# Designs tried in a protein design chat: miniprotein binders against q8gw64. Part 15

Target 1, 233 residues: q8gw64
Amino acid sequence: SSSSQSLSFSSNSFSSQPESELLQALPSSKPKSPPLQLPWLIVGLGNPGKKYQGTRHNVGFEMVDALADAEGISMNTVNFKALFGKGVIGNIPIMLAKPQTFMNLSGESVGQIVSFYKIPLKQVLVVYDDLDLPFGKLRLLPKGGHGGHNGMRSIIDRLKGSRDFPRLRIGIGRPPGKMDTANFVLRQFNRQEQEELDHTFQTGLEAIRILLLEGFNKSATFVNTRKSMEQLS
Short names: E, the ipSAE of ESMFold2; O, the ipSAE of OpenDDE; V2, 0.75 times the mean of E and O plus 0.25 times the DockQ between their complexes.

## First folded at step 6 (miniprotein)

Design B8a
Fold by ESMFold2-Fast, scan of step 6:
Structure B8a (fold): chain B 233 residues (1-233), chain A 82 residues (1-82)
Amino acid sequence: as target 1 above (233 residues)
Amino acid sequence: GEYTVEYVITVPSEFLSHLKGPDGEHLRRLAEETGTEIEVELDESTGTVTVRITAPSQEALWEALDRIYQFMEDAEKRLSDE
């Protein structure tokens, strides 16, 4: 038969008390229980080092930094080959990671974090640059391929080929003229572009909050049905 | 100290004895050292353990979570040795 047993352990218990009085047994048959879930991991992709700061390929790093700043999360820990932060949004524990590997080795970091914390892949959000979206446009998808992005390829490889994790794509547009994509993604955003990205990041932060607190479908509707700011005026 | 956050994780029942330790010592010590309140519920029909953590800060919550995940990793290594 089905049976449940509950025990409570508290930091307010004092050591001189008998063990049986330090524990609280709670009935488990309640009409209302919280959902069972694990922490979320939010990964921003980029290349480490000052020479790559402000480049198109590092926009995922910038989004994660903006989230950390907005939520008061410190990114001062180095763990799993990533600059790593831990915090809470609402009542949802989150981990923020900026892999400090080169882009094509990002999966070495993400794979270790996912394995250690037993994170369901549906709760691993990867934020990165997308050549196929207009500059500043966001798209939230529940799964997909790597689309030629070396960081995404690395993550899929280290997750045993799984593509079943959410991703927030940040549009950087296609390269002008005959410029190849490899060179384009390593170009710096100019001041005007960075100011436009600040608006994109604000929308992205709200999308992440909706994702965590209200679920994927509401966040995807919020993000995917919006016009970019340049398309509204 | 006024701030509180609650979180729930699910752990396979085979890890319950390792999480608790002898006479619940490990889990009690974890709660004491992190300043959190930890409630454990075993559902024998599903073979799952629900661990509820109530913490005074996000830092205390993550201290408790990190300890639980490290304990699960250590327990997996011990079970593979047996």
Scores: ipSAE 0.372, ipTM 0.745, lowest interface PAE 2.9, mean pLDDT 82

Design B8b
Fold by ESMFold2-Fast, scan of step 6:
Structure B8b (fold): chain B 233 residues (1-233), chain A 98 residues (1-98)
Amino acid sequence: as target 1 above (233 residues)
Amino acid sequence: GEYTVEYVITVPGEFLSHLKGPDGEHLRRLAEETGTEIEVDESTGTVEITAPSQAALWLALDRIYLFMEDAELGDPEVAKELKEYAEELRKLAEELKS
């Protein structure tokens, strides 16, 4: 019960054009250089791979994913070793990036994106986990050190030691008891924590919109005066 | 999700106009010759490629790389950045091929 018929095909040789001949020649005169509408770059920090999904150290990835979802931006592009997408908020162009390097190599990705697009450092927002803020609290700062965060250290190093870029810190709190910091940041959020983070992410999304549309001072006031559930207790 | 491969690249605004060509002619022809669908978002400078296979995606990326290599820009800094980006695209295309 085989209904196979003999099928064969072959192509004879034909003259091929070089690849360069298949493309239209560039204009002989140099192009005009219009003023660049430089985008904001919004970077979320984390570690790639399934074993790190949902961990405290990847909350920056989750914030960027929430922003991408809210704005209808696809994050499945790979460029400069980052998952990223592009879109607009209002009339402000934005790029979203999640470096797919290990945390301590995040600057390899971010540095290349910043250099390639010539993004002003004041328009590079980095979103990451912060042990020194109560769980769920946000803080928006115009500059600062790395505070022991390996991803931030990597970015500062690749930006030639510059610390003059905005950051949105997401509070994850301190480890309980005698648990060391490295083990704590690799623990997954529980269901109650995920529910509280959803509220934190909505506040963070609004802060980013205010930052882009109304400026840093209004956004920082909006974010930095908010209290976490732990502080209201 | 095995039927098509989608890939998005970012192109500097200055080069995006040249890549598109007059009335989008260059990019339209590139898409036809590689068997891909290419969409451009001018507001963000993104080029979205939808390919029926990894091989077709590789061919499209290789053609874009060759076009970037052939571009002559008066600014050596921009030329250096484009060369580095084209080399990254070539490495990605070779990885997709394997």
Scores: ipSAE 0.000, ipTM 0.093, lowest interface PAE 21.0, mean pLDDT 74

Design E10
Fold by ESMFold2-Fast, scan of step 6:
Structure E10 (fold): chain B 233 residues (1-233), chain A 95 residues (1-95)
Amino acid sequence: as target 1 above (233 residues)
Amino acid sequence: GSDELRQMLDEIRRLMEQGKVVIYVIEISDDPETLRQIADEVRRMAEEMGVTVEIRVEDGKVTVEILVIAPSQEALWEALDEIYQIMEQLQDEGS
């Protein structure tokens, strides 16, 4: 038969709390399931090890750490070559990942997580440093290329060339003078930059919450129309 | 009826707002034999873990809907991890 009617089955369930018993008040009829809610994956990019802590290239790691702290999510598990945390924001299940591969191999971690949890690419948010944005500026995009970022190149490659996943870019600015970009991204932020970065992180955390709870368009409007402190001075 | 269904969903929402219940739904598409094996194994897991799981199959469709109800975010992710492991094992072994 080609019928689209759902088959009714007896629940195979256990209730241990008085509040939980209310969920089974009608044993012969079942409520329709809530809308499908697949988990989100939020990835911060960086290089592992103490040598790279506080560097521009690790700002994605710092954003994910800030999110984990704000939401009470432990990042103490290693899985799929990443420091990994699992939690819920509102009613949205989320996974946080900081790949512990070198930057250019980040896709080895992300690809495995996406495959195992069957995550829609539109629910894979990657957070990373962007040389083409002024320091402290955030930009939320639904898709795009790697822009020369080796971690993004690795992720796109391991997602079979797909560029159709959201990304939150954190502006680090361009290197001064004749400094090579590769050397610039490995430089640590100064004290003033770290203070402004804290403000940028708070804005980024709110953007992520809006993305998860209210959708991409509201978050993009919130983020992409904001001026950084650098641009206000 | 639909009024009773809406009242049940509203009660679930109230419990979630009080931090008492976390609800998650997984929709799985695969061949009927793999879906049957996933459903059977998830049912066994739910019995062992004390998590409420409801499994529905649409007649004429190759899909299973798994509703997970857990008392905390930690219990939810424990159940989800087990369900994803079951899906991975059975899809590798059967299809």
Scores: ipSAE 0.100, ipTM 0.523, lowest interface PAE 5.3, mean pLDDT 78

Design E8
Fold by ESMFold2-Fast, scan of step 6:
Formats: structure tokens, C-alpha cells, sequence
Structure E8 (fold): chain B 233 residues (1-233), chain A 90 residues (1-90)
């Protein structure tokens, strides 16, 4: 709506404020900013302390440690109840977190990090052990329930019930015989299993790189197809 | 304007003077807080010849750094500043 800028006033002088005062345009003489690249959060699940090192339930911690080592990211800071690292893959800023809460309280850590850094949930990747996948098999999913995993339940609860975040599931297989799942996940990997996991971790690291640099669909295809896994070998 | 807001804006100014420009989309729901931030960021950008985009409820600041360590030093400073600015809003 257009009107003359000549102001009429009485006992109440007035001035119009442009609606676009809060909006700013980039000068045409300067280059435009590149598209915004929001940070990613990559979380590995586990239990803290020497007693739980090398156990099946801590395979998420081991994947995050392998990623940190491969990308030159230091995991020596304690913040948000987590061992925490910050780095870059390509030009994508990333944060690595190993919650130092017990497994069933992992969401206390993850929720605080997500809130503080205002991370879109689609850029929160959680890495954890999965009883329903064969040992060493990976699966990348864009969303889902907790499947009985107490760490995942805690995260979903602290993200206001949202299940819309990506997860990388690492197969540990089902317990043998009469062993209950609680005891099974606290068992140490043996030497032969650790050697097999080295190959699983190599595949997982490449999947994470593809996720960050080329997107979810390419990474999911890479992880979830047998030919991609055979090609990597 | 509290002293806390003034300190936060001065830290943003220091980062921009070092040639480090942070891009981050910040959702600001309070129109008065957005207006104050937009005015201060505009002044700093004009003074330093830095490119900044402000649109609706978001502020976008580009960070360019020579290493991942330098990038995260700048990002951590910005996130701390943003937390203080949000405390200042209602």
C-alpha cells in the first residue's frame, strides 16, 4: 500500500517503520554466502567405566572411537555428561559423543547436546548394538522405535518422544542357549570377534562418510546391499 | 539491553574482526530480540565488509576457518553468545 511520506500529526507525532526493517539483503556487489551447513551429532551408546570396556553393549562407543581416530578428532573433553569430540568431515562440522551416563540414562546427555547446539533431528545419528541383526551386520535406518534398547528408549524420551532421527545398528546376534539378554550384552568380545568387528567398523566409517558427504539414501544403499559390502572387502 | 547482551554482541564483533564469519541459522521467536540482533549484526557487517543474511526468525553468519580446531573455537563462542542472548529474551 502506497501513501505519501508527508506526515500528519497532532498531539501524537508518528513515524512509520518499514515492515522490511528486520530483513536484510546481500549487496549485489558481493558474492552470495554458500548454503548453511548445520553440524551433525554422532552418538555411540554404551556404559562408562573399565568394567564395561570391550563388552557387546559398548560397541557403539567403539565405533565412535574408531571414527574419532580415523578423522583425527580428540575425545578428551567431558561435557553434557559425555566424552565429547568436535571436528570436520569434508566441510561438515561434526560432534562425537559417548554419553558417560549408564545406558538407560543416555538421553540425559543427548537431549542436552541437541538442545544446546539446536541440531536438526535428521542430523543426529545414533550408533548402537542390535540383538536382532547377525553378528557384524550393519543397518542404517532413518527412523524407528527403540526395539527394547534402553539407551534408545532414553534418547526418544528426552527428544520429546521423537523417533525421527537416523540410527546405525551394529549386529551382535542373539544370546546362546539359556543366557538372558542382559548378561549377554555385558560379555566381552573375544579376539576372533574383535577381528571381525574391525571389518564391520571399516564399513561403518565409510557409511558415515557417505551419509555426511553424499546423503542418507546413498549411504543406506551402501550399507544395506550385499554387493556394496563385498566391493568394500 | 542488559550488560550480558552487550558482552555477547561485543564477542561477535571480535570474531568478525578476526576475519572469522560464522554461518548458523538461529530461530528467534521474540520479534524485539530479533530486531536488536539484526541491527547490531548489520552494523558490524557493514563496518567489516562481511556478508550476513537475516530473514524472518533466523540469523545466518558464515564461518570460514583454516582448521577444524579454529572452526570449532569460533562455533563454540557463537553458541555461548546465542545462549546468553536467549536468556535475555523472555
Amino acid sequence: as target 1 above (233 residues)
Amino acid sequence: GSEELKKALEEIKKLLEKGKVVIYVIEISDPETLRKIAEEVRKIAEELGVTVEIKDGTVEILVIAPSQEALWEALDEIYQILEELEKEGS
Scores: ipSAE 0.370, ipTM 0.650, lowest interface PAE 2.0, mean pLDDT 74

Design E9 (at its last look DockQ between E and O 0.27; V2 from the best seeds 0.00; counts 0 for: pae E 2.3 > 1.5, pTM E .472 < .8, unsure alone 63.706 < 70)
Fold by ESMFold2, look of step 7:
Structure E9 (fold): chain B 233 residues (1-233), chain A 83 residues (1-83)
Amino acid sequence: as target 1 above (233 residues)
Amino acid sequence: GSETVEYVITVKISDPETLKRIAEEVKRILEEAKKLGVEVTIEVKDGTVEIRVEITAPSQEALWEALDKIYQIMEEAEKLKES
């Protein structure tokens, strides 16, 4: 039964001659279909609004903005409770999202996108601030818990408790002195920290490109074994 | 510049009326995709619809316009199954 715009010949026979002669006139083989190419979703976490701009908790927003700028993707479309962008890296369709819920409701946005686009969880990368990493260090992990991060908790809860999605953690260091964690993540980066983060974001961009084009293991090797400038000198 | 991707969506549907509905929707998508410079093909194997979407588009915007229409049809087809 062939009733579509097939790439192959019709099933109608030509003659009673052996089908081998007809098949020799056709392409003898064709390349295998490319692997299933579902889009990636890359989520940067943060809080919406001017008072949260530049805070440590919004570094995920900044990473996704850097990626969007490097790839020529506009992030000014509102959809799925997010500032949302669509583009291509190499020949891989990607979606960029900055949920515009508050941090603890980020799962509402991510869940809608994943459900609508049927995105496999292994192709959902979440980018967020991490207190357990030194400032400016990146870590790519294939799965895990929320580590006390309210945005990650929201996403895991919305994905029915699944932890099987990659994350790119951006180290923001630990609070100085006796400052509590909640106040620390809401403080803005200073000028020097922003300059250092520019280099961190360039490394993150490369890690994401490698993730999409060459796979998780090569990206993790690139970013997780990378030495700091102090260690190199 | 031109963007070329191949996207394969496999939908296994044995219900004849749902198969007919999806075939009609995909024909509509093919006509709309032609306006965007997008090539879309459908391959039916053994009574199971396997939609191979080979998209050659003049821009990433045109690519995603076509993809979004395909995803919208998939969402509509999912709602028909639930009814």
Scores: ipSAE 0.382, ipTM 0.661, lowest interface PAE 2.3, mean pLDDT 77
Fold by OpenDDE base, look of step 7:
Structure E9 (fold): chain B 233 residues (1-233), chain A 83 residues (1-83)
Amino acid sequence: as target 1 above (233 residues)
Amino acid sequence: GSETVEYVITVKISDPETLKRIAEEVKRILEEAKKLGVEVTIEVKDGTVEIRVEITAPSQEALWEALDKIYQIMEEAEKLKES
């Protein structure tokens, strides 16, 4: 007989050891309607400021902006050292974030957001530039290392070495010839590269929608089986 | 359409004074959240406060306003545990 006692605060004996844990907000196991899933965090990686706009290293920001535009989400909230937009895709609350830290400090922002909103790491999608993928090529992975990417390193380090969060990698290719990698990632896309990226972003949007609504495996199949535009020419 | 969400926020609080302070502050914020169509049930069992939050949001904006209030309650509860 589970007696639901109405909280009349009678002052009786609780024991004195302060073990207080705030557990993550969980959806109820008895939804009358399909439970709204816990919020997703979608993070684009980049550097803030005009000098980094349209650069290879900011393609994660461009993907998040393309998602914000496509879903009608205003990126106008500044909190946790990020620019935020809040919205819903289907019945799933989403947060779009662009960390306004330098790339190597992205983990400070992402760690604060994840901590505050109690986001499960399986619901943290990080979108970023990848040198090891051909230009315009998407790759969705459930986990992994940073691959030399400073933003991803910062996130993994801030998440206590955890690698068990999904990532959408956007191929920027390797530097041509003897060009330094740091100089290469700070180069702006040319018009042809930008036009190809617009198609990459449309594919990325659909991949994110599939990830949210249909789950990781369907999205990964959708993304990872597509040929890049360069492989169709 | 109205989106109805039930969240269960579980806060374990062993200290009775902290539990009382949190319950009073939670109650205050919940009276604000009720204005947003948020029903909240607080159950105390075995030194654990279970906060059940049912959100019936008429819009996406109202859903996020209600969620932001819930996250504010959680943050205030964490601060009261550290005090």
Scores: ipSAE 0.492, ipTM 0.724, lowest interface PAE 1.0, mean pLDDT 81
Fold by ESMFold2-Fast, scan of step 6:
Order: sequence, then C-alpha cells, then structure tokens
Structure E9 (fold): chain B 233 residues (1-233), chain A 83 residues (1-83)
Amino acid sequence: as target 1 above (233 residues)
Amino acid sequence: GSETVEYVITVKISDPETLKRIAEEVKRILEEAKKLGVEVTIEVKDGTVEIRVEITAPSQEALWEALDKIYQIMEEAEKLKES
C-alpha cells in the first residue's frame, strides 16, 4: 500500500531548507491515537428579539438553550451573526448557535460558521419547528428538503444546495381551524404546552448526546422508536 | 480533568514553490501550537500535507481558546494554498 510519512517537531527558527525539514521517512508503525474528533455544530432556528421569545417558531432556540444549560455552556458570545456557545460533550468539541438574523436569513450565519471551522456537513445538526409533526414529537433525519421552512431553505441555499446534514424536527402541529401558518408560528406556547415540551426537550437532549457519543443510527433509532410507540398508543 | 481533540487538515500540493510557502505557514502553526501547549504532528502522503493536531486542555474553555487560535492560523495557510 501507499506509505505515509509523519513528522513531529518543535520549530524555533526560519528555515533555509523547509521542504527537507518537513519531509521524513518513518520506517516504524505509528502508535494508536484517540479517534479523530472534529467539532460539531448544533444550530437552533428562530427569530431574534424579545417579541419572538417563547413563540412556536423559536422552539429551536429553546432546545439549544436547554442543551447549553444542561451542559454548562455559556451562550454569551456574538459571532457569525449568531449567539454562540462553545463547549465539550464527552471528548467532542461542540459549537452551539442561535442565528440572530431573521429566520429567512439563517443561512448567512450558519454558512459562515461551517466555512470557517471546516465542519463536515454530517456534523451540522439543525434543530427547528415542524408543522407536519404532531405537537411535542421528535424526528431525527440524516438529510432532507426544507419542507417550506424559511430557515432551512436559507441554510440549504448557503450550503450550495446541499441537503446532506442531520436535522432534529420538533413537532408543533398544524394551525387550528382557519388560522394561517404565519400567525400560528408566531403564537406563544401556553403553560401546559411548555410543560409537555420540557419532556420533549429532555428526549431531544438525550438524542443529541447519543448522536455525538454513539453515532447517528443509535440516536435515530432512539428517537424514531419512541415516536412510533407513542403513535400506536 | 482534561479534554483531548484530534484535528486533521489536508492540503494537496504538487507545485514545489507552493509547498515551500505552505511549509513556512506550517512552521508558524507549530510555533503557535507549542506556545499554547498543543501537540502537532504533520503527515506527508503522495504530495499531500496533513496537519494533525492533538489538544489536551484542563477545561472546555481552555480547549476552545487553543482551538480557535489554530483555526485562525489554518485559515491563513489556506489562503496560501489558493494562491
């Protein structure tokens, strides 16, 4: 097979032979290292500002806030047009982002973060509200379209049309009666709905931990099996 | 406790002059990493330079201080590759 060359050293000067100094033949096998751990980006979608706080369209923000609180991660930094937190779960570095653009411009934030940190798209998890799932239900998918969600459309557009990134859908249900979708997503959750969502968030937090520590398939099975059981009962 | 992370950047170089430019930025990365207590190894494979970074830190805050510095330096190196 093709042989690799590795070099480990401390540089302390300006070299006159940089190519030769970097290139070294290594005849012995390399010792095992810990698994490669690239950072994950976890994005919650919503609209910035106090007037949108607690609305259905901001449930992605609430999930990210719950994760930050559970993991002891501060969300006090502003960068890449987002409220930003950085931390570690297990031995995996993670970034938490709540884009502070309006919903339909969320990709302006997410695209910049993904580009700067060179994040593999399979490690970009987007958390958002979904009208097509029953209230309080979760769905974890490895890829997909935007389903009419303006934030998801913005992200897909800024990732060069790629749909190949995981997403955690949080069901908010459909509008009652004749209420239009735009008005419905801007309505605040009542106390009973928020109490039910707290249980949904706990399940979501566990799913995210499983995703990071044990991989997508185990997390998707955990989320999707629970939802299927609830539908049957 | 401590946190440990491995990070790999891959640069494919077949032009010797571009390789020299990248080598100088790689040395800069190593010098900055050493100041932050970060271990870095470099692997060369079929004209590709891979920078492998191992970070051990006493807290998640210290880990991200080191990691952000590395990303800034690596962005500078990437600009040279694209030239």
Scores: ipSAE 0.481, ipTM 0.671, lowest interface PAE 1.5, mean pLDDT 77
ESMFold2 (binder alone), look of step 7: mean pLDDT 64; pTM 0.471

Design Fg1 (at its last look DockQ between E and O 0.04; V2 from the best seeds 0.00; counts 0 for: pae O 9.0 > 1.5, pTM E .742 < .8, placed apart)
Fold by OpenDDE base, look of step 7:
Structure Fg1 (fold): chain B 233 residues (1-233), chain A 82 residues (1-82)
Amino acid sequence: as target 1 above (233 residues)
Amino acid sequence: GSTVKIRITVEGDPEKLKELAEKIKEIAEKLGVEVEIEVEDGTLEIRVEAPSQEALWKALDEIYQILEELGLEVKVEYTVKS
């Protein structure tokens, strides 16, 4: 009588520990109270680089730097292919931007900023050099074409052909004699031209403050009715 | 420190793109910034990584100067990951 010992294989039940779904508590982003007002974007046009500093084509950068300094705004944030500063003028939130693209690619930066922050085009001020205005002369316009300016062309193209944004034009005048336009806009200002531009920037600052606080029509009247310093001598 | 990354895309002649790539490596070494350089189909892609905004701007200033001296068409696609 051979006793067959039945080896009972004990099935080790692997208790599958339930993976505790770490409910990553989505940080309850307290709904940032919708900003009471959408920010203004003020864009200066220029080329990045020490080579372009103080050149006629960079006068849009100089105007934004003068605004940053006057309002105590640090231009220390890098984003969307630009140097940024964020501040407030009165109760109006502002963003200052200097696109760090080449001039012909300025629209890549501006288009990204406008899209990300959902800025209305009526609240995008572009500041740039203009060959068709006398030296030191300001003009504020509610809309318009690029006038041959490569930075303005790039912006209009990236804004899907829209021309319905304000622009502050800074006169650099036409090249003297037979000088090439590209070489002329890349020349630095002389000392006398720089001293006149400092007065132009002070007028530009006040025009931007009026634009923000009192609206386009008052600012346009303030800027467009002023004589240039050359017309007062 | 916040690492600033920028992508620059340059189109041009393969010999000019090679000359540009070597000059950019020399700048990166001199300024203590990192560069990744990719050359494909007559396009040079440059990724610049810098330990500070100031170091990045110094590198970009020197890169842009060389791009102009070579007379290259430059498409700059900055992807700044802050």
Scores: ipSAE 0.012, ipTM 0.256, lowest interface PAE 9.0, mean pLDDT 81
Fold by ESMFold2-Fast, scan of step 6:
Structure Fg1 (fold): chain B 233 residues (1-233), chain A 82 residues (1-82)
Amino acid sequence: as target 1 above (233 residues)
Amino acid sequence: GSTVKIRITVEGDPEKLKELAEKIKEIAEKLGVEVEIEVEDGTLEIRVEAPSQEALWKALDEIYQILEELGLEVKVEYTVKS
């Protein structure tokens, strides 16, 4: 038999105790059930505090803030050592998180959120700065190592060594000359760089929307193989 | 107006699933959300339909709190690779 049992509860109707405890036999599984839809977690990486605002290492925080602003999501919840907001994009429940740990402890926050909300790792998107991409370039990958990023190392460690979660890399480029990379990531963007990042953020926001609504492959194609405006004629 | 919908499948001990189902009914009545529950093969499927994003997240937060208290896990359906 392909039959199943179901209970229906509504704010607009009430049943007595014996009737409300009754499981009703369903003749068969029906195609009218909504598809399986679990919440997504979108994490931006950075260091907390005014000293680190606007620095290269905090570009992941800035992307999450831009997404929150664009989608009207309030970042008012403080829990699991993170500032985060809860909302919906399309019909997809979304959590936006900015861990308030120092960068190298980001996984302490992310691991707790993922555990509590039972989030599939394929629905955990981490957004962060990448020294190996040219400034302003985006790359969306379904998995990978930490590439020397301390926040990513922390997350992988707290997810039991798993690397099987999507990430959106925001290129910040390599430091000029012999400048220490640790010092470079703590430098603020100048005005021209901020104007260029505005375009990068708009592309990133659209990539995240495509990821959520249309899936990974379409978003990755959009981000990773995107034509320049000059080539659209 | 449009509603927001979510479906979650929970697996675990039958007595804990029964307790979860009873608590979810109370959440639905308290928060003004529509909830359907279906039990099959030691799993419990929860379908939530809410009139707003705020109502959905209030229901989800309470459901996840109960899942943690009962030690229940969410079942994830994976796409067949080939």
Scores: ipSAE 0.607, ipTM 0.823, lowest interface PAE 1.2, mean pLDDT 82
Fold by ESMFold2, look of step 7:
Structure Fg1 (fold): chain B 233 residues (1-233), chain A 82 residues (1-82)
Amino acid sequence: as target 1 above (233 residues)
Amino acid sequence: GSTVKIRITVEGDPEKLKELAEKIKEIAEKLGVEVEIEVEDGTLEIRVEAPSQEALWKALDEIYQILEELGLEVKVEYTVKS
């Protein structure tokens, strides 16, 4: 019933001998080059300086740092008013930026990079803190407004009002009691919150990889779906 | 050795692609990288062979500088292979 059988692999040469191209034929099993890729810019938003390290407003910086570390990309170069790194994820050319302009001037940095490298806006991902999401939650959106975020406002204004670029929002929750939002975003995460953010950053890394390698819809399904509540794994 | 393939597609003035190709050859000579360039139908395709990833990114940055100087509205596609 199930007898094993060997098969010859010499059929490549036997199929086409009469053609005029036989002497000029290329080897049949030659590997093909990967398709060319559009460049991506991934921007993490925050404020520069030790005073702002670990603050809620700097989670975008931390997400990009986590990505840079995971992919072996150095962020030591200062250019375009940013800490700036260049590398590759898969076969996709990637540029990483952490604008050093203060938050409300982030558009000056992003605009210079987009103009210089001719990056299509759909290939510009901006990662930032969001008051309207629960702490540690992620959302990937293909476009939208600034939602009152001064860094996003700066970028939209510099891109001539365009809102047509993806964003990865990182939930930081809302201020407790009657604390104003400006003070809340400048407060540092405590130790427990930083430990929980490690999980958030790992999810964000995967979402970004899926975005680059498999496309927006699959990444958005991975990040935004309610299936995470219904499908515990 | 690092290899990059670049395709630059321009709308409007394909004649500037010829000027771009000439400037890229000059940059390749200056930086000591090998380039192969083809221009066809509003596109320029470049294969760059560089001795290091650092040299490769220097060549890419020079190409982007020329694109800015020429004022080209272009689509740029590329891969980087180590």
Scores: ipSAE 0.439, ipTM 0.783, lowest interface PAE 2.1, mean pLDDT 81
ESMFold2 (binder alone), look of step 7: mean pLDDT 76; pTM 0.705

